# Designs tried in a protein design chat: miniprotein binders against E3 ubiquitin-protein ligase makorin (MKRN). Part 7

Target 1, 323 residues: E3 ubiquitin-protein ligase makorin (MKRN), of Arabidopsis thaliana (Mouse-ear cress) (q6ids6)
Amino acid sequence: MSDRILCKFFVHGSCLKGENCEFSHDSKDPPNNVCTFYQKRICLYGSRCRYDHVRAASNLPLSSDSESLDRSISTTPSRHLQQQGDNNDGDKSSNVYCIHPREYPICSFAAAGDCPRGNQCPHMHGDLCNTCGKKCLHPFRPEEREEHTKECEKKQKHIEALKQSQDIECSVCLDRILSKATPGERKFGLLTECDHPFCIQCIRNWRSSAPVSGMDVNSTLRACPICRKLSYFVVPSVVWYSSPEEKKEIIDIYKAKLRSIDCKHFNFGNGNCPFGASCFYKHAYSDGHLEEVVLRHLGSQEGETVITDSIRLSEFLGGLQIF
Below, E stands for the ipSAE of ESMFold2; O stands for the ipSAE of OpenDDE; V2 stands for 0.75 times the mean of E and O plus 0.25 times the DockQ between their complexes.

## First folded at step 2 (miniprotein)

Design g4a (from Bn with K46L L49Y E53R E69R K72M L75I E76L E79F)
Fold by ESMFold2-Fast, scan of step 2:
Structure g4a (fold): chain B 323 residues (1-323), chain A 87 residues (1-87)
Amino acid sequence: as target 1 above (323 residues)
Amino acid sequence: DPSEIRQLQEKVRELRKAIDEAEQLLKSGDLETARELLEQLLEAVLELYEEARRLLEKGNPEKAEQLLREIMELILRIFDLLEELKS
């Protein structure tokens, strides 16, 4: 049976095509060293590939689909290869066939929201971002997808939060906080331990009414004027929150900002900060060494996000479990 | 329509199991078999991605979008395992 080629995947017991495989699953047939991934233009190894890179026949079934793909590849990789300095060693044009899908550029018009060419466009249209409604997600650049998804969700959440916050009044002055005259006045002053709304100016005025208040962390002036719960810091925010999770995010962002500023009370290890581990400011020694923070669990270490998590299926599935 | 979605969902489930098997082979030190399997799985997952994109254009966008997200997750897993084999 010299006219049949042994399936290389079958030899290792890994052929997914089973009985529909076009190659022989009889170990007596001769092996083939041809790279099938190269023929499908998805070979990741390029010149390092251990299999033979052989061009596919020009008249294969579904040639119209192959030609359409070739046109897209030919148009877009030319720009990419120019910037990469071009590999003149490619007499066989093998580099064109080996271009990974990651290198295909996304149609810029579709990525901006609307492509006037629609389905007739020769360029690759990205996948739909459910948040902004634009076809801007590259199917083969996971890091770009993750970055866009995170930023897009942040922007949409912020816009929605601004809308929800428009009618909130300060408990002291009774004005709508976001309707005040100046941008500096259009901020909330969040207290960490309660949910009573104040504009930043009113709560700051309350807290600064005693000349020594900055050093007395147990002062009654750090208590909420309404419920009397103590909060050590006033967190400025341009938006209010509708859930404890949203409140935590606002506070954490502010904490992160303050962690870049040296704590005056800690004074590079020479002073004593009354807030201790609860302080929002940076506790760094004069050599730049940070005061050690112990995490609750080993798993609660800042986990390196695996790229697989970037598509955020857990958010979609989580919504289905909420009664 | 519904049958096409069900067929694609079943293919995604089978592909996920095969990727798990490839990861076990990599962990056990059978690097050659793992590489062969991952190369075959990459081919299969890219074919599924094109099927899901076709369904998106045909007019069942929400279910097709969910499947595209799941398939993209599998593509990323295959790439990660292939990169681990390089190092």
Scores: ipSAE 0.000, ipTM 0.234, lowest interface PAE 15.5, mean pLDDT 64

Design g4b (from Bn with L42Y K46E L49F E53R E69R K72L E76I E79W)
Fold by ESMFold2-Fast, scan of step 2:
Structure g4b (fold): chain B 323 residues (1-323), chain A 87 residues (1-87)
Amino acid sequence: as target 1 above (323 residues)
Amino acid sequence: DPSEIRQLQEKVRELRKAIDEAEQLLKSGDLETARELLEQLYEAVEELFEEARRLLEKGNPEKAEQLLREILELLIRIWDLLEELKS
């Protein structure tokens, strides 16, 4: 009951199992962000791993063996005080063998949420992260603290967005979008100029629909099916938005991704892009010089548009000579 | 960039070895560890597919196409192993 863990692949829109998944597709269930493979030393992805690699206490001194016997024999405080006399002479030799606090590992159980040993734990417990509620922030590694805080905030924001998006239905097929069978179908297709929800498949099918005699092909294919507001690009997203700021962030992230790809219509200055300054693709000349941002828009005829999601896994499989 | 292609080829090799390890875990009867690893690998392969897809659009078609083919073979293997875990 209380041990059900949120599906990692559902969170990222990649789970193939739908309603029959062994892990929870209910966003209210807690995500297990700790990488169990790293703890077992079988995680092969290192820094590429999407789950938290909590540092194990592998560099700690031996807690038993013949060394713990020395505690009973060396219980004379005067011997340690005499050794401190050498340290008082300018902290020379003793300081050379001291481990910097930055090198101390934090308790992996406290970092994962709750340490069963509590205040009696011999390992250093990290500071509390206000976002995830775990004692995972190392007191002496400020760069790691900052990195964790940014990634943790990003993860929680995404999970919250998934919770808010869970019941959103496509305006065309009326299915709950995040409940569809395949990862490719569990995506929203955002239109820039309106807030009507569509699954990526329905809006793409709409954009590729055949013209009806007497209809304006451009208005039909590029306008929202519901409100008819014109949007040139369909933005795929695994989450919906609750504010204009969130919508802009989703669009900007997608634009940044496409901005690294040369626009085929602009063709290094030798062609004309019908989307002009509204184009998501990179408008660069052959010398790498970027096109000046000018608010000019020229409509394209024949219902053609720039492909915003140019290939699907199924389409690539169909194109390959595999049998 | 030749270094980008080399890095993707290294990732494909690492993923292939990881899938082999997941197969061994499944054969040894450690079904829970095998399932968890395969689900993690599926996510990694999807991400790698998007990287190779982006490389294709940047104008490195021959090597990107070969990488996409290899990535699809890895994805199919993961699907088959996950399906075997259902039975």
Scores: ipSAE 0.000, ipTM 0.243, lowest interface PAE 15.9, mean pLDDT 64

Design g4c (from Bn with K46E L49Y E53L E62R E65M E69L K72F)
Fold by ESMFold2-Fast, scan of step 2:
Structure g4c (fold): chain B 323 residues (1-323), chain A 87 residues (1-87)
Amino acid sequence: as target 1 above (323 residues)
Amino acid sequence: DPSEIRQLQEKVRELRKAIDEAEQLLKSGDLETARELLEQLLEAVEELYEEALRLLEKGNPRKAMQLLLEIFELLERIEDLLEELKS
């Protein structure tokens, strides 16, 4: 299907439907499709909707289109007869020029791609977004235009990253990661301290391997198989990076997600987390307050104290090195 | 190559036994012999690590991964024993 729309949840790695998804998980398909139901205020899916939600006015003036097009399919013509047409004085008093232009809804068809009515459309057409190619920018809502532009640029950048990631091979299994058989397997496992590519399955298998000598090998299990640099967390991602800034963004998004989840090892202050301040999970006590950052105090002269940043386990324990 | 994997697994077993011997020498107070043996074992483990990486490149990921874990364990033991000798 040449008209199939790219799944926005797949692009963000959060699609729960997998192979059963109605939308495309192929990065070649168009990334943006506007939700017409959201513009009519009837979308039931909210933030889980696979179509893009374009901000709509509080009320939609559907009277002309609904009366003209839906009249022939209306199942209750008697209600239109009971509401006498004589009650209207010819729409002169409700002229669209009498309401603020900011309140006009944009045409949902133009916002979704192209309006079949073109210049003859009775609804206001949005301005063209150069990033997505759709007439979705409201002429009289500068805040909404700026918000769309920023989100659209982020989305397009992410889709370009997805395209650039297609040929990246796992250092362990040598398969192209995004070409693997199942959606669950089409994820990278990023290590924070090095740039060696692994699929999520291979790096997780590495980290779950059994001890070979009866000694605690946890530090070794968290080392990169190639460079031996220690990384306490594996960051799942549907895209790879081309710069340190992009890598940091991927890691920070994942850290933000994990910061909402209570750390099992910290156990509300009753346990000891081996990762300490380097832990991505939430270190909160039973009353809800967060664990305080461990600070180092350095004094070179009397009255001079330097407080350094938080002590991290990776700095304290060190790591394995390639010779 | 299954024969190459078996050879590397045998080398891992031999190195583990030699490290056990070095640990016993350290405990018995023969520090000079323990140091000499540990330095030789460190070189051998480094060489074995490079061989295991070549297996990873040849597309035998599960066995290469297992060997790398065993090699990292041996390397950690050697480094720990060398640190103990410094004390």
Scores: ipSAE 0.000, ipTM 0.133, lowest interface PAE 22.8, mean pLDDT 64

Design g4d (from Bn with K46E E53Y E65L L68I E69I K72W)
Fold by ESMFold2-Fast, scan of step 2:
Structure g4d (fold): chain B 323 residues (1-323), chain A 87 residues (1-87)
Amino acid sequence: as target 1 above (323 residues)
Amino acid sequence: DPSEIRQLQEKVRELRKAIDEAEQLLKSGDLETARELLEQLLEAVEELLEEAYRLLEKGNPEKALQLIIEIWELLERIEDLLEELKS
């Protein structure tokens, strides 16, 4: 009745409309809605579309065993799915029109969560998705079911993280981070070595500030304002974490993003990056191959060797600290 | 509806001006401010495109289709400027 659709842009911390938004900024409301334009094949948003891309029909070509499959389907489907042509040219009844159940579109209303026709609906209702609670899973398209389940679990995990992050305040400005006025301000700046919360703007401002003492500039500026632990990269995130595993996932996703950007300091092998193997940016040579991670081999008398982890930046830079 | 189409046309005009501002910041060497503005505009253009598609479904498809094409061109422009900042 009063089911509202969660604002996609609010979920990503990027809604510009604030209180004037047509969609819900309450993380308790459901995020998914069926994209009618995708079903008509005119949606240009691709993966950025706020509506669920539920396919109306399969693009599968005729199979090599189509006659066998059609004959099988002709014996299993009800009479209303099978039509027969009466030809005087032959005494053999033939199907005039026959389609595989896989080709039947699912009900768009049931896929969106609520079909007004209920059990009386003439269209095929999908199976219930346990994650979103909508009848959006096609009974005869296992590839689409798996794809939906994967994407739906990602969306739900993100929404739960947003719910848990709503009340977190920046340690510097004391504002609730996800309630700030502009989308660019509604992001956390995670430090890798501690769990103190900061909005992205406050931690960026801190790191850009000149030191007021004669102490090491890099040590002071890259230290947490609260605990003074050194973290060389600030990780932007639209959600906070509730476990070390969740924090690692956020950091790893950001690292993967930065791995697509050439490191300015490495300069295609012509420079030296102070972060070495711990650098988040891409260390690629001019010919395109990636810098090899520094590894250690541990020998075994039984002929087996164990490759150890790469050297850590904190261990390397520890000797350079003036503290 | 004609009123909704006029409102969307005005939002598209405002978006175009903001992209022009980002391009000028890029040309003046203020790369950080240009990047931040372009990232905000990327979200805004996607929201306007969705509004245009809703108008297409409600009728008067000719004007809605023209707006979709125009907004898509603005999206490409934002993506091109962000790609320039990578270099």
Scores: ipSAE 0.000, ipTM 0.144, lowest interface PAE 19.9, mean pLDDT 64

Design h1 (from FH1 with D40T G41D E42G V43K)
Fold by ESMFold2-Fast, scan of step 2:
Structure h1 (fold): chain B 323 residues (1-323), chain A 81 residues (1-81)
Amino acid sequence: as target 1 above (323 residues)
Amino acid sequence: SKVTIRVTVEGDPEELEYIAELLRELADELGLKVEVRIETDGKTITVRVEGSPEKVEFFLLILLMLARRYGAKVTVEIEES
């Protein structure tokens, strides 16, 4: 009676519990019921809570049950007219109805950096990411927190690399590579064996225009224009590197992408790849068996080794004669 | 890690002289330690090359392509110390 708090769901016609309801269905009872859990920022019911969330600050997600409650505690304009007529959710009338916090979405504005609602926001704000400074870490999804942290650190390293790369000039055309007119031209062509900077177009043009004298051997002409060190592949990159480790990471990522593609020159063992063990493409036989490279395995040992009948290079090189 | 190979190439004397020069240029380009000798019979060249496995393999691939083009016979062995 006056000792009881008026059921707010009954007032809005959404309470289906009738006489079994824990709260008063007498309109004479006071409607101002206060959620003590919300005052402590630990209420897990959001808009399903029987008690009014009278505190301005919100750390609760309201997206799945933004019904009667967010209209009673939030000043956000409610203009979802097609949902107002349903009144078909009596399940929200009890304070024992709980959705696990893991299923609640984080405020997208706070996750983007700045929430215009601030302390008035009806949605749960994520924890602060120390790398990006955004409230984007879900308190109850540790696997998503770890994934975000890894991706955020990777993105920040990329942004820093782009800033450090802005003044790097092509050794051939002398233009600042990242200042070129089109996105396709704003790429470096990395050589694996040296650190001379080239834009992708200049290094590709140099390689395609290199003279061939009688040998019919295009692969011998893949040397650096500056130092003449041979690099079998030109690695495209949108950033330059500041350390050997960063360079290796760029090359390894590109190599890993190409390793999933069957080498057209190797042709499942029926052809000869001019790049051999240095080829970035996949060398697999028709049965799925990967090619074994004897010289690469031997090179992992110190010193010189004589191997008879163990050289499979003629098999690797297909139809080329060794006798 | 380093590997050393010894290669013997047999063929026409005029073609072998040309092949020897091309192999010396290739080894210089790749930064390999190389010894290319035309034997006293004028019909055989002996190539000894030392370097990383990847570069030595590439050198050998080009050598084999040259030998095939000019109809020369090639024998390859890896040296052990």
Scores: ipSAE 0.000, ipTM 0.154, lowest interface PAE 14.8, mean pLDDT 64

Design h3 (from FH3 with D40T G41D E42G V43K)
Fold by ESMFold2-Fast, scan of step 2:
Structure h3 (fold): chain B 323 residues (1-323), chain A 81 residues (1-81)
Amino acid sequence: as target 1 above (323 residues)
Amino acid sequence: SKVTIRVTVEGDPEELEFIALLLRILADKLGLKVEVRIETDGKTITVRVEGSPEKVERFLLALEYLAREYGAKVTVEIEES
């Protein structure tokens, strides 16, 4: 049986590699649909995530043998991991290689928190990170130490934000959002243009609700239920914010995650996206170039009229860009 | 570079009053210079919007959704500014 993963570009008719593609062009093969962000407990998409939220198996949390399930049949190591080294005892050392200590792996158990072998462990133990308390800092890779320290500090800021968000109530149901029973319910739905708090379920229900007799239909159109400011996107978040900068960071993280996903409406230039440049999804043509949006004057005289029952942003901009 | 557009929206008087309100709110939020007028016939809105292409684009997106939802007819004129 084939272990190939379905090519997402082939599904959309945009794969440029043809039969040389690393991925399957057979629609019966499975897509790569497991959410790694959820397995690492950092997925902010909630129930709208494109990938499956499957709890990771706790087989072996960290192993020096990465990918223990694939043992490959390759015999005879053809790896040139040898280096010429710094300065050996001689001038122009002939075919003498030395691997710097930076190439040695650190103990995965110590890096995860505690090594059961202690001082008798044959592997090099990393230095202690003061923020997380794990021996995960490689003594000879300063760039990795800096990266870990930065990410570890981010994690602590996230924990503090969760603590500060505990008392925030939904403006619709009045429940403390982070006190709800299930993880799917313990999410905020941020509106980009106002600061009224809603749980994700209430704001989504509000936007999808049909007009009821006596209800103000106009107040439900992509508008905040309280202030009626328009926001086209609902941003799911597991934390609330205390400043405009924190809000922007939450929105930008969500946008960055969606930016790796091709927009279904834009469809590699073959469709119309009603969100245009405001869309959070990736607008890329089949050749990989990103969509450029520029307004230009129509015709040879200003005041050119476009008559329609409605106007789509992508259609409007597409017409203006072609001259 | 500034872009100026003139927009005419025709529809039901009851719906147009609220469309005018929402368009004013959006323009204020986007920092656009906007003039919204409901004509004396009560069935036509005239909107003039001036700003950067990006902000005008966002305004047009909102206008398209509002017009479709309320069944209003939209006419857009682009002028040099």
Scores: ipSAE 0.000, ipTM 0.173, lowest interface PAE 17.2, mean pLDDT 63

Design h4 (from FH4 with D40T G41D E42G V43K; at its last look DockQ between E and O 0.02; V2 from the best seeds 0.00; counts 0 for: pae O 9.8 > 1.5, pTM E .774 < .8, off the site)
Fold by ESMFold2, look of step 3:
Structure h4 (fold): chain B 323 residues (1-323), chain A 81 residues (1-81)
Amino acid sequence: as target 1 above (323 residues)
Amino acid sequence: SKVTIRVTVEGDPEELERIALALRYLARELGLKVEVRIETDGKTITVRVEGSPEEVEFFLLLLEILAEKYGAKVTVEIEES
């Protein structure tokens, strides 16, 4: 069984929508039309609401008088009209449709930062976002409020991190990293095992250097030039961190970005990736299933399992085109 | 176990000032005994560095990176006596 609710305006002879009305124009259908938003004192439509504005019953009745909750509001200049009250808060002279509160628009000027009309604006202003200072939060769309709050805080954190990064100098060349000429040069080369800042150019050059005969390439060139702590990865970043938590976040975002991209060497199973399990890119077959990550068996003799994953990070990173 | 080398760096005068500053900083951070002089011709830095063989090799690699960045030429000599 499907039951429809009787249209308040059709019953009173005022419905403009005719066959397009979302409510019933059959007088036999039930008139269950009490506005729950009015019961909670939050209805935005006032006398234009298609639902009845009825207060909940109580042990002590509200004081009754001949005045309505609100007076009719007109956007046109008033001329002399004899005001006839009615008992339904509806304006019999107006053909205004009730709109659900979530569908009411907010002022685009207030949402952008300032409204030149201020308190005199005829449109609803959104709630203030404390982070960006704009009146852009729709009172009745909680999903939009949540999404804006999350994105706005992310943007503010990024701006703050960028400001804090402006004065940081490379530990090798002493140049201010974010003052370099090109966007590709304005990057930090972050090492996982220490906090020495490098421009991406200097740390990549260090890692790609040809050592003098007799030096262990991995232990010498994979070590930090300053403190000699060994770091397997160089992570490019446009901002520097202020805490170990921020550092971990930068590293995790970089790894996640690479793992979301199909590996060109794996080529959906048709090629061979030289990095195997150490590859940062996604290894997915044409049907979408992922390659199973297993330990690599290298150079084994009978009865032995040898695990090696030594590869120069600088050679690996030289082929990346991400950011 | 200490080695001493003399390095000559030739390049543009303004770039040499930056190189000299960076070399003094790196020597201090690496714990190396180093003397850096910009010669009066403004085209040459003379560097004398003393340290362990591995530390001196690290310093030379960093010096080569700086020299390449600024288009400078590097000559290395083992110091006598």
Scores: ipSAE 0.074, ipTM 0.642, lowest interface PAE 6.7, mean pLDDT 69
Fold by ESMFold2-Fast, scan of step 2:
Structure h4 (fold): chain B 323 residues (1-323), chain A 81 residues (1-81)
Amino acid sequence: as target 1 above (323 residues)
Amino acid sequence: SKVTIRVTVEGDPEELERIALALRYLARELGLKVEVRIETDGKTITVRVEGSPEEVEFFLLLLEILAEKYGAKVTVEIEES
């Protein structure tokens, strides 16, 4: 099925239909089809629509102006009897019907990848996007070009990351993580301080283990079970990373989500958080103001080198001891 | 000093090869000396592990996680020298 369309929600990691989805979850299939309801201004799905909302060439600004002229004084322009001399031979359009170039709509078929009319199309074709290969960039709307380029690059990066993550196995159970039986199990649990792969269930089960020999639960179970590097937080992710920058991006997105949730250990200033400046949760006082980060100077052993470090006010005043 | 333990894992016959592979992998990653054997009953894995007390404790915690996943029963015995 050469004409099958890639699922928009699958590409963004948000498709809830799984195997029963009407659209393709094969990354080789084309990612866009044009929404005909949106072109007729009757699409009720808005941002949840599975088809691309591309402006139809028939939606010209002058259409309402022509209607206004009809309602005011004139019903039909009789002067266009000379259309052959004005339109077919003239490289220059009449100034009376001139609109700003940025207000011309681009061809919806070319923007979707293939225009059957080719170079003979009466509508303006967009410039080629080097990322998606579609003629979807408006020549006279630089803001829309930049927005498309950023979103398109992000989308293709996610598709590539998803492909590269398919064969990664959990270090504990050896299952291919993204091939697990249930969608809830098809997630990685990232550790911040090492690169050992774990499925979310195995690393969470490690963190909740009850040690037989009185080992320090807080330090031992927060360490990677393989390399023993300490990571306070397990970061859930539907994709693995191929670079330190990609890993940081995944972690930062998760941190942003947790920053909206009040830290139970900080308890609005009435408690002490053992994670301090490394805590992903929100450290806010009862009046809503955020805990201050305090810079301090640390001397070297010889007193010659000064190291500047950042600590949270609760750490400075509370005297958290590292044993 | 080194500690030697004997572990017996009773599980689903269809999962035993997978469990044995995972146990060999984990022991190797932890730097433990390990011998893994699937018994002739086709339902039991016998594991002999030698290493530091700390590494053996990590192995036992990981074994518990693996056993929970496969619904396997684990019995641990310390070998006396």
Scores: ipSAE 0.246, ipTM 0.745, lowest interface PAE 4.1, mean pLDDT 70
Fold by OpenDDE base, look of step 3:
Structure h4 (fold): chain B 323 residues (1-323), chain A 81 residues (1-81)
Amino acid sequence: as target 1 above (323 residues)
Amino acid sequence: SKVTIRVTVEGDPEELERIALALRYLARELGLKVEVRIETDGKTITVRVEGSPEEVEFFLLLLEILAEKYGAKVTVEIEES
């Protein structure tokens, strides 16, 4: 009888060792659910092991009381044939390729949600993430657990922010902004200087409206329709903010996004951008180097070098508390 | 009340062309009636702005920043209407 134990990983198409596997890849060999590592006291999975933690019962021969069957074994003289059996006990140091527990993959089905095999799954299930309810936390990879936890919490906070944003109405059209019929219009137009909610379409239409004859264009077109505070910048957002810090984060993410987009007017150095270094967009050449901002030190008469840092027109227009 | 200002910007011809383009773009984005003329010497641009005091002040501030950036000299004259 071939003492070959069927490779549990092969049965599930997950054996990475192929022909170099110590276990049988013949489907005719009997499946063994016993944890061989636990028998050797080297199972690092403990209660997370999907194999049976049965210790080999020491077959201490139960000394069954041999009833004294007095069979007179006739003393035929056994000739001492000294068979020098060269027991070349070749110490087959079974290189037990102890796959480190960190190298074992978790069950993809349990990591995605529910495993249809439940507790009978031959694969290790991850630990439960308390935030997403999935068994996706690798028991022996703390780095991947921490990464998943951080990403999962960030996604959960975003879902909560979206839920709170569902009830926000546009101050112009009175529609629930996230319930707009057209998916492209389901965006907030955030104003920098006030917290009045607008859908992106209403605030764009307001800013594109011709001023009434005799009204200042800036004070009318850049003013909030409700409070008349000037906001030179409109930030499109899919979420409404609950705090000033969240508002700032949304604005900064949007500014950073604009900074990653190449300026069509600069055209990789082949064009002239009217804003130059004050542009909202990236001024990079075709090789990816940025436009060198020549800081011209204009000596004011008083010798204060106003380092006009490359204040983006957005940062400048947003820093003008002049109104 | 509407105020009309005349701004003279003096500088290098190449920099003045960039400033003139920027000012025409800003005027269009702000909805201001701005006339930008490059003088025949190519070293001077004349900018005429008509607007409210607040519009004109804001446009001047943007013009000064552009002029500073390109090393141009700005002179502002208020046209009394």
Scores: ipSAE 0.008, ipTM 0.226, lowest interface PAE 9.8, mean pLDDT 69
ESMFold2 (binder alone), look of step 3: mean pLDDT 77; pTM 0.687

